VH-VL binders against q9h9l3. Designs and how they scored, part 168

Target 1, 176 residues: q9h9l3
Amino acid sequence: PRKMVAIDCEMVGTGPKGHVSSLARCSIVNYNGDVLYDEYILPPCHIVDYRTRWSGIRKQHMVNATPFKIARGQILKILTGKIVVGHAIHNDFKALQYFHPKSLTRDTSHIPPLNRKADCPENATMSLKHLTKKLLNRDIQVGKSGHSSVEDAQATMELYKLVEVEWEEHLARNPP
Key: E = the ipSAE of ESMFold2; O = the ipSAE of OpenDDE; V2 = 0.75 times the mean of E and O plus 0.25 times the DockQ between their complexes.

## First folded at step 10 (VH-VL)

Design i65 (framework fv_fezakinumab; at its last look DockQ between E and O 0.07; V2 from the best seeds 0.00; counts 0 for: pae E 10.1 > 2, placed apart)
Fold by ESMFold2, look of step 11:
Structure i65 (fold): chain C 176 residues (1-176), chain A 123 residues (1-123), chain B 111 residues (1-111)
Amino acid sequence: as target 1 above (176 residues)
Amino acid sequence: QVQLVQSGAEVKKPGASVKVSCKASGYTFTDYYMHWVRQAPGQGLEWVGWINPYSGDTFYAQKFRGRVTMTRDTSISTAYMELSRLRSDDTAVYYCARSGTYYYDSGPRFDPWGRGTLVTVSS
Amino acid sequence: QAVLTQPPSVSGAPGQRVTISCTGSSSDIGLGYDVHWYQQLPGTAPKLLIYDNSNRPSGVPDRFSGSKSGTSASLAITGLQAEDEADYYCQSYDSSLEGWVFGGGTQLTVL
């Protein structure tokens, strides 16, 4: 069977207005939640806004961070040929400057059976924090010290497992 | 058309200050970094520093810290570089240069450049 | 002294190929930062020639090409023409200096 990983990224603000989201941390976990990759990543542009409240990224994290092009190569090597699970995963792929095949992509923010299990409308875009609390009885992203991409990737994989059999069967009958 | 128009040549005595201007047109001034690069006669290019026109934040090469001040006026899309306590080895052409954003895939590359401002320091 | 090392001069006959090297360190090119190239004709400002190691802006002839490997980069010019006589500079970013860095420049003479 095809291997599955979950990914989560944290971004900082680059560009003069700080509005460009640039990759500054990436975590990848396997099916069991073991960490396969977790690195701070140095954008090839000046960081204007660390967005620390949400990203958890501080200047000291950038001192030994892996430069973006090197990190991207490492990350894409892990993702190639695998089913990749994420939450609002298009943002992660955009930050990686990468397209992953739709047939191998699973986005927990847009899975109707997952919303049904959480007693949420099928067409709603639900936050990872909300789904994790409702379905796993866990609090993630607690406080104002920023998100953990490892924690978020692990939660994303656990959420997908709740609907994996049903959703994989659905996709087999309804190819993207 | 994207243009950077610089102020005219200056002749200064040692110990004086000079302020060079760079007026941008043809693009959104606050979306791009502005850099200053100098070139002494017969010599190569030397990076002086950058300004973020949106925030006013600056970063200077170590050699120039304490002598250079970069500012901007967003209402007229103009960046400025002031160099103080001039000495004869500050004689150079001073260029402004824009570095791009994701719109132009430019990263920390310089495009376009101003035509340069000759600053001559002599007694 | 320039942070990136270029040969001070190169020459070639019309129609021939020349290359210009640009050597950095593990804190700039070797850390993965891109290399950009500028052409400076006599009496003019530098002009972007190659960006992101190998990309050519609109209006730059395809006889100009660039590459990067390890801690160094190379600009290649084929089919040399008299108008190519200029100074050429490489440029990158250096994390240890926290700044933009240039090569010392290479004067190309077309014979």
Scores: ipSAE 0.007, ipTM 0.578, lowest interface PAE 10.1, mean pLDDT 88
Fold by OpenDDE, look of step 11:
Structure i65 (fold): chain C 176 residues (1-176), chain A 123 residues (1-123), chain B 111 residues (1-111)
Amino acid sequence: as target 1 above (176 residues)
Amino acid sequence: QVQLVQSGAEVKKPGASVKVSCKASGYTFTDYYMHWVRQAPGQGLEWVGWINPYSGDTFYAQKFRGRVTMTRDTSISTAYMELSRLRSDDTAVYYCARSGTYYYDSGPRFDPWGRGTLVTVSS
Amino acid sequence: QAVLTQPPSVSGAPGQRVTISCTGSSSDIGLGYDVHWYQQLPGTAPKLLIYDNSNRPSGVPDRFSGSKSGTSASLAITGLQAEDEADYYCQSYDSSLEGWVFGGGTQLTVL
């Protein structure tokens, strides 16, 4: 079987009024939760809103941040050929300006068995925080210091592991 | 309707540069990527690269790195492709083509295409 | 030259079924990337014909169909018509090249 990694990215606001999400941090963990990648990333555009409350990103983190193009190359090398697990992962890939094969993508925000297990509507989009609390009895994204993309990636992987067998079988029968 | 209007044909000498424009209309220019694809006479399609019109980020095919420059002017929803150090084998019709930013917004399929710009490189 | 391999030409009589193959590698189609198809009528720009392996854009007749398996994709045209005479290109993404790639193109002749 293919190697599996989980990814979580933090974005800052760029462009007019900071409405555009730009990659500012990326964390990747392996199946066991070991950190494979965790870097602050410097967007190519001027940061208008650090979104610190959610992203945890501060201006000081950008001082020695890895330029986007360089970071993107590093990240893609890790992701290529792997099953990539994430929550609302299309945002991460969009921020990376990257297309990962759909057949190798696992989005925990769109896995009905996972929602069912959490006593949520199967077709609802539940937050990572909610699912993590319900299924792992763990609190993430607490406080006002911002999210930890490493914790979020780890939580995402653990959530997926709860339904991995069932979901992989489903996907085998119903390829995207 | 979505349209991509390209600049007119160009005739250049070897060693020169050419800059082709592609004006987008009918959609939000910065919400989609713009690709450039060329086709030599009687030959197939060759991907040159793409630009994110919002950020200006570019990604070029390895073959063209160092010789191609893609830019955009968001104020007029126009993308540009400049190819330098032209040689005869650069003679081709150059197309701009739109794609989505991810699978949910038309993804990496190219639609629509411009009508193409013929660039002829000859002594 | 072309990363994806297509037959240079195919032909068929009106009403017949023709297929155009597109063979990739483990770094493109074989890696899981979707395949798109384009139709290019003589003297015109390419037009999206099939996207995401098997989907038809609005306006494309259902006699055009696409499929993908393993490292290859296929475009099928049933009920061949004179107007189908064109060049057809498959497209995918190659991770090793970090870019989109096209097939060499297939010239379809309607006899």
Scores: ipSAE 0.905, ipTM 0.944, lowest interface PAE 0.5, mean pLDDT 95
Fold by ESMFold2-Fast, scan of step 10:
Structure i65 (fold): chain C 176 residues (1-176), chain A 123 residues (1-123), chain B 111 residues (1-111)
Amino acid sequence: as target 1 above (176 residues)
Amino acid sequence: QVQLVQSGAEVKKPGASVKVSCKASGYTFTDYYMHWVRQAPGQGLEWVGWINPYSGDTFYAQKFRGRVTMTRDTSISTAYMELSRLRSDDTAVYYCARSGTYYYDSGPRFDPWGRGTLVTVSS
Amino acid sequence: QAVLTQPPSVSGAPGQRVTISCTGSSSDIGLGYDVHWYQQLPGTAPKLLIYDNSNRPSGVPDRFSGSKSGTSASLAITGLQAEDEADYYCQSYDSSLEGWVFGGGTQLTVL
């Protein structure tokens, strides 16, 4: 079988009025939830809005942050050839300026069986926080100091494991 | 109707620069990547690079790095490709083409394509 | 040379079936990236014919089909017609180059 990892990124606002999402932290965990990568990342553009309530990123985190170009190379080395699990993962790939193969991508915000297990409509996009509480009985993204991308990546992997056998069989019969 | 309308043919001398435009209509310009692909006379297709019209981010094929610059103007839904230090072997039809950005209903296939802009580099 | 390998030409008679191969490597098709096919009629821009290995855009007849296995893909054209004379290009994404790559093109002649 092909190796599997889960990713979660934190973005800050750059560009006019902070509307552009730029990568500022990335966490990658393996199948067992062990951290393979977790770094603060310095965007090449001026940060207009730290979005701290959601990102957990503050100015002090940028002091020793890895420059975007270097961090991207490290991250892509880990992701290449692996099944990558994420939640609304297209946002992470866009922030990385990266095209991962669809056949190796798993998005827990778009897996109908996972929503079904959570007693949610199959075609709805449910938040990671809601799915984790409903299916794993665990609270993540607690408080107002921002999210932990490590915690989010670990929760995402655990959620995927709940439907892995069923979903992999579905994908084998219905290739994306 | 989704359309990509490109600027007209250009004739340039070696060493000059050329800037080709691609005006998009019929869709939200910032929701899709714009690619540039060239085709020398009687030859195959060669990918040059892409721009994300939303952010302005670009990525260029190694062969063109240092000579190509891609930009866009969101107020007129137009993408630009500028190629500098032109050589005779840069003579080609240059196409713009749209691709998805990993939205669930789109992907990295190129559709539609502009009609192409012939750039001739000669003395 | 092109990154993906296609035969330079293929020919068939009206009503026959032809296939056009597209061979990549472990860094593109072999890594799981999808294959797309484009048809280019003389003097025109390429047109999307098949996307994501086997899907047809609206307006493309089901005589055209695509498949992918391992490091290779194939375009099949059944019931050949004179208007199918064109150049056909496969395309994928290459992780080592971090870019889109094309086959060298196959000229289809309908006899």
Scores: ipSAE 0.674, ipTM 0.874, lowest interface PAE 1.5, mean pLDDT 91
OpenDDE, second read of step 10: ipSAE 0.903; ipTM 0.943
ESMFold2 (binder alone), look of step 11: mean pLDDT 91; pTM 0.929

Design i66 (framework fv_fezakinumab)
Fold by OpenDDE, second read of step 10:
Structure i66 (fold): chain C 176 residues (1-176), chain A 123 residues (1-123), chain B 111 residues (1-111)
Amino acid sequence: as target 1 above (176 residues)
Amino acid sequence: QVQLVQSGAEVKKPGASVKVSCKASGYTFTSYYMHWVRQAPGQGLEWVGWINPYSGDTFYAQKFRGRVTMTRDTSISTAYMELSRLRSDDTAVYYCARSGTYYYDSGPRFDYWGRGTLVTVSS
Amino acid sequence: QAVLTQPPSVSGAPGQRVTISCTGSSSDIGLGYDVHWYQQLPGTAPKLLIYDNSNRPSGVPDRFSGSKSGTSASLAITGLQAEDEADYYCQSYDSSLEGWVFGGGTQLTVL
């Protein structure tokens, strides 16, 4: 069986008016929640909006941040060949400007059995925060300091583990 | 309808540079990646690189790193590919081609192509 | 030079069925990346023929079909017509190269 990792990324605003979402932090954890990667990342363009209340990113975090292309290379080496779990993971992959095989991708925002377990509509898109509270009885993304990508990645992995068996069986019968 | 209109044929000497343009229309230019693919006469397709028109970030095939520069002008929805230090084996038809940014779009497939730009390198 | 392997040529008579194979490796098709196919008529740009292994864009006849298994993919053309004479390329993504890869191309001749 393939190894499984969970990923969560934080983005800042670059470009005109800060509308461009650029990768500023990436966290990757293994199946057990151990941190495999957690780095602040320096976008190639000037940061216009740190989006701190959401991203948790501050200017001081960018002082020794890893250049994007270097970080991207490091991250891709970790992800390659793995089953990658994330929440609304297309945003993370877009920020990485990376394509992971669909068959090796698990998006917890699009797993009907997970929503069902949380007494939510199966086809609704629920937030990571809501699912984590409902299913894990844990509060994440609290306070005004912004998100913790490590915490979010760990929560995502734990959520997936709740439905892993059922979902993997479903995917085996219905490959993407 | 989606269209990719490329600049005309170029004839260059070895050592020179060539810059090919690709004007996009019929879709949001910044919502899709732009790729460049070339084809030498009688040969197969070879991927050169891609640019994210939204951010301007580029990723080149290793073979072309140091010699190729991809840029874009979002105001006119135009992508550019410049290849420097040209040599005879750079003679090819150069295509621009669109792909999605992720699978929810058109994904990593080239769904629309330009008609190609012939670049001839000869002494 | 091509990362994916295709037969250089295939031929068939009108009405026949032909298949074109595309063999990759553990770092592209075998890793799980989808395969796409392109048709290139003489003197023209490539055209997307099959995407995501087996899907047809609008306008592509159902005579064309694609499949994928393991490290290989296949393009099948049934009811071969004279207009099908062209070069066909498979394409995928290679993680080791961090880029798109093409097959060497297959020249289809209609006898």
Scores: ipSAE 0.890, ipTM 0.937, lowest interface PAE 0.6, mean pLDDT 95
Fold by ESMFold2-Fast, scan of step 10:
Order: structure tokens, then C-alpha cells, then sequence
Structure i66 (fold): chain C 176 residues (1-176), chain A 123 residues (1-123), chain B 111 residues (1-111)
């Protein structure tokens, strides 16, 4: 079996009117929820919008942040060859400028059995906060100081574990 | 109705630069990556790089880094590939091709291609 | 040189089955990246024929099929027809190069 990790990234706004999402923090946890990586990351472009309400990123976090190119290399070394779990993970991979194999990717925002367990429409895209509250009886992303990418990665791994056996069996029968 | 319309053939001298365009229509231009792929006469396909039209982010194959620049103009849904310091072995048909950014859309496969632009580099 | 290895040519008679192999390495197909196949008729742009190892786009006949195992993929064409004469290219993604990679192409001749 391949090792499994969960990832969550925080992005800040760069480019015109802050519309571009640039990586500013990345957290990776192992199957048991232990932190393998958690760093603030300095984008190569000027930060226009910290998006603090959601990202939790502030100017102070950028002072000793790891430059993007170095952080990317560290992160890809951890992800390569592993099953990577995330929520709306497309956004994280885009911020990393990274293409992970589809067969090794698990997106908890697009797993029909997970939505079914939460009494949600199977093909809807439900938020991590909603699924975590409904299925794990846990409140994440609380308050207005921004989200914890460690907390989000841990919740994402726990959500995947609820459907892991069923979903891996489905993928084996219906390879992506 | 997805279409990728490329600019016409170019003839350049060694050391010059060439800029090829690819005008997209029939879909949301900023929702898909645009790739460039070349094919020398009688040879196979070679990937050059991609641009994300939404952000302007680019990624180039190592062979072309320092000589290729990809840009886009979202107001006219057009992507550009500029290749500088041309050599005779850059003679090729240059294709633009669309891909999804993740497997929820068209996925990272080249589902639509332009007809190609022949770039000839000779004295 | 192409990163993925294909035979330069393959031939068959009408109605027969031909297969075209595509061999990669541990950094591309062997790492789990999907394989896509393109058909290029003379003087035309490539056209997507098979995607994600075995899926057909609309309009592609079911006599075209794909498979993947280990570090290799195969394109199978059954009921071979004259209009199948074309070059066929496999494609995947390579983690070491961080880019899309193609096979060298296979010229199919219908005898």
C-alpha cells in the first residue's frame, strides 16, 4: 500500500486587484494527523490582499517565511508517490503549480459517499466546515482570525477515513 | 464550438524572435490552461510549456527556459508564445492546445488543438 | 529524443487487430500518471483519441481502446480500416521533468 498524507494550503491575493491566489502557508499531516510540514511561505510577487479573514495570514508571518521556490521543493518531496488527501485540493495544487497523479489524489469535496453520510446531495460541493461539523461533530474555522491549515488538514484526513474502505474499493473497481 | 485559431506561417532568420498567437473561442478562456507543443518536420510532438490565462502564471520545459515567453490578453481571449534567439532546429509547426487544470473539468489532457503555425528558421 | 518509448511503425491488414505500446519509467507512467493517446492524420493537428488510460471522447469508435499496467500503456485498434492510417502518440506527465511528455510516435500502415 502507498503512504497517505493530507494537505491544506492558505493563499493570499497577488496580481491585479489581488485576484491571483498565491501560496502563503502549507500544512501536511500524516495518516494519524501528525504534522509533517507547516510553514509560512513568501510569494514571489507583492501581496495585495492578505485575505486574513480566511487565510489567517498577516504581514508578521511573512518576515521569516520560506521563499516559494524552496518551500515548493520541500512540499513536492513529501507529496511525490503518496496518496494525497485534500478538500477542493485543485486550489492547493494550482497554488503549488503541481500536477499530482489523479489515481493518487483524494478530494473530500468530491466523494459522493461522504456527502451521502452527511445527508447532502451526492454531487454537491460541500464546505470542509460543514462536513466536519455534520460527520465529526467538530467546529473548525471558528472566529474571524483566519483558518488553521493544520486544523483543516487534520479534519480532512479524518473525513477521508470515514469512507476510506468504501472509496478505495470503488476506485479499485472504477479506476480514475 | 470550441475553436483555437492560430496566426499564419512565419519565416525568420537565425537569432531573430517569433511570436505566435492562439485565439480561443467557444469557452471561458480563463478556466483552462493553454499549452504549446511543437513538431519539427517529420518528427514527433514536443511539449514547450503552459500558461494559466487567469493568473498569467507560466511553466516552461527546461529545454526552452530563457528563450520562451508565454503571455495572454484576456480582453481578446488570445494566448501568445514568443521564442527568441531562433536556431535552424527551431523550425517546426507550433500548436496551441487546451487542457483542464484538474480532473473535475476537462482534466489535464489536450482536448482541443489549434491547426498549427509553421515557423521556418533559415538564412 | 522522446521521453516515452513507442515503436516507430506498426502495420496490419483491414479487419485485423494492432497494438501500439508506450513505455515510460518510474517518474511518469510508473508513478501513476494517466496516459492519453492522440491520432494525427497527415497534414492535420493531433486529435485526442483516448484519455485517462482507457476513456473515449465522443465520436471515437469503440474499436479504439487503451490500457495501462506498471510503467507501460497500450493502444489497441480492432477491425482495422484504411482511414486509421495515421501517426499515434502517447502522452503522460513526468514528475522529474515537471512537464508533459510524449512518445516518439508510431506510424500505422493499413496494408
Amino acid sequence: as target 1 above (176 residues)
Amino acid sequence: QVQLVQSGAEVKKPGASVKVSCKASGYTFTSYYMHWVRQAPGQGLEWVGWINPYSGDTFYAQKFRGRVTMTRDTSISTAYMELSRLRSDDTAVYYCARSGTYYYDSGPRFDYWGRGTLVTVSS
Amino acid sequence: QAVLTQPPSVSGAPGQRVTISCTGSSSDIGLGYDVHWYQQLPGTAPKLLIYDNSNRPSGVPDRFSGSKSGTSASLAITGLQAEDEADYYCQSYDSSLEGWVFGGGTQLTVL
Scores: ipSAE 0.670, ipTM 0.867, lowest interface PAE 1.3, mean pLDDT 91

Design i67 (framework fv_fezakinumab)
Fold by ESMFold2-Fast, scan of step 10:
Structure i67 (fold): chain C 176 residues (1-176), chain A 123 residues (1-123), chain B 111 residues (1-111)
Amino acid sequence: as target 1 above (176 residues)
Amino acid sequence: QVQLVQSGAEVKKPGASVKVSCKASGYTFTSYYMHWVRQAPGQGLEWVGWINPYSGDTFYAQKFRGRVTMTRDTSISTAYMELSRLRSDDTAVYYCARSGTYYYDSGPRFDPWGRGTLVTVSS
Amino acid sequence: QAVLTQPPSVSGAPGQRVTISCTGSSSDIGLGFDVHWYQQLPGTAPKLLIYDNSNRPSGVPDRFSGSKSGTSASLAITGLQAEDEADYYCQSYDSSLEGWVFGGGTQLTVL
């Protein structure tokens, strides 16, 4: 079978009023939750809004950050050919300017069995924090100093593992 | 509605540079990638590279690195492709084409295409 | 030159069916990337004919269809008409090149 990794990215605001999301940190973990990649990334555009409450990114992190083009190459080398797990993962791929095959993508914000296990409506989009608390009895994204993309990637992988057998069987019968 | 209008035909000597333009209208210019594709007479389609009009980021096919430069001017919704140190085998029709990623409505396919700009390189 | 392999030509009689193949590798179609098809009439720019393996844009007749399996894709044209004489190109994304790739093109002749 293909190897599986989980990804979580932190984005900062660029462009008019800081409304465009640009990659500023990326964390990738393997199936067991071991860190494969975790770097601060320097966007090619001027940062208007660090979004520090959510991203945890501050100006100091940009001083020695990896330039976007170099970081993108490193990240894509890790992701290609693998099943990639994320939460609302389309945002991460958009920030990476990367097309990952839909058949190899697993989005924990759109897996009905996962919501069902959490006693949530199957068609609702639930936050990573909520699902992690309900199903893993773990508090993530605590405080106002920003999220840890490592912590989020690890939680995302653990959530997926709860439904992996059922969901992979579903996808084999109902290819996207 | 959605339209890509390219500059007119060019005739250049070997060693010169050429700059082709592609003016977009009918959509938000910065929300889609712009690609450049060329086609030598009687030959197939060859992808040259893309530009992200929002950031100015570019990516070029290996064959063209060091000779091609893609830029844009967001104030007039126009993308440019400049090819330097021209050779006779650079003679081709150069197309611009719009692409999303699969995170955008249009996805990664090329639609629409400009009508093409013939660049002839001859001594 | 081309990364994806297509037959250089195919032919059929009016009203018949033809199939154009597009063969990739483990770094493109075999990796799960979608295949798009373009029709290029003589003297014109390419036009999107099929996208995401099997979907038709508005205005494309039902007699055009696409499929994908493993490392290959196919374009099928049924009920051949003289107006179908054109060059057909497949396209996908290649992860090793980090870019879009085209087939070499197939010239369709209606006999």
Scores: ipSAE 0.143, ipTM 0.709, lowest interface PAE 5.5, mean pLDDT 89
Fold by OpenDDE, second read of step 10:
Structure i67 (fold): chain C 176 residues (1-176), chain A 123 residues (1-123), chain B 111 residues (1-111)
Amino acid sequence: as target 1 above (176 residues)
Amino acid sequence: QVQLVQSGAEVKKPGASVKVSCKASGYTFTSYYMHWVRQAPGQGLEWVGWINPYSGDTFYAQKFRGRVTMTRDTSISTAYMELSRLRSDDTAVYYCARSGTYYYDSGPRFDPWGRGTLVTVSS
Amino acid sequence: QAVLTQPPSVSGAPGQRVTISCTGSSSDIGLGFDVHWYQQLPGTAPKLLIYDNSNRPSGVPDRFSGSKSGTSASLAITGLQAEDEADYYCQSYDSSLEGWVFGGGTQLTVL
């Protein structure tokens, strides 16, 4: 079995009116929840909207932030060869401008058994916050300080572990 | 109907620059990556790089870094590839090709392709 | 030169079955990246033939099929026809190069 990591990214707004989502923080944890990577990242374009309420990113975090190109290389090195777990992970990969193999990707926002366990419709897209509360009895993304990508990545991994056996068997029978 | 229309053939001298255009139609230009692939006469396909038309972010193959510049004009759904310091071995047909982003579950398959632009570099 | 390895040429008679191999490494196909195949008729641009290892786009006959195992992929053509004479390229992604890679191409001749 391949090693698993969970990833969560925070994005800020760049481009016209801040509508472009650019990577500003990335956290990666291992199967046990240990932090493998947690860095603030400097986008290549000027930040128009820090989206602090959601992202938790402030201007001060960008002072010593890792340039995107460098951070991307570091992150890709960690992800290479791993099963990558995330929630709505397509957003993270988009921000990273990186295509991870679909067969090695696990998106907790699209795992029907996980939704079923949480008494949610199997084909619905539920938030990480909701699933975490329902299944782990844990409150995440609390307060006005914004999200913690480390906390979110850890929660994502814990959620996946609840359905890992069932889902991996399903994928083995139904490869993407 | 999804189409990629490329600019016409170019003849350049060594040391010069060439800029090839690729106009997209029939789909949302900013929702897909645009790739550039070249093919020297009688040779195989070689990936040059890609651009995200939405953000303008680019990534180039190592071989072309420092010489290639990819840009786009979203107002006219057109992607550009400029190659500088041209050499004779840059003679090739240059293709633009669309691929999916994570916006769509289409992945990095190239579809469709432009008809190609022949760039000839000769003294 | 090419990261993915293909036989330079294959041939077959009409109605026969031919296969084209595409051999990668642990940093591309072996890592789990999907393989796509393209058909290039003489004097034309490449056309997507197979995507995500084994899927056919609309308009591609079912006599074309793809498979992937380990570090290799394979394109199979059954009921070979004269119009199948073309160059075929496999494509994947290389994590070490951080870019897309193609095979060297295979020239298919219909005898």
Scores: ipSAE 0.008, ipTM 0.569, lowest interface PAE 9.6, mean pLDDT 90

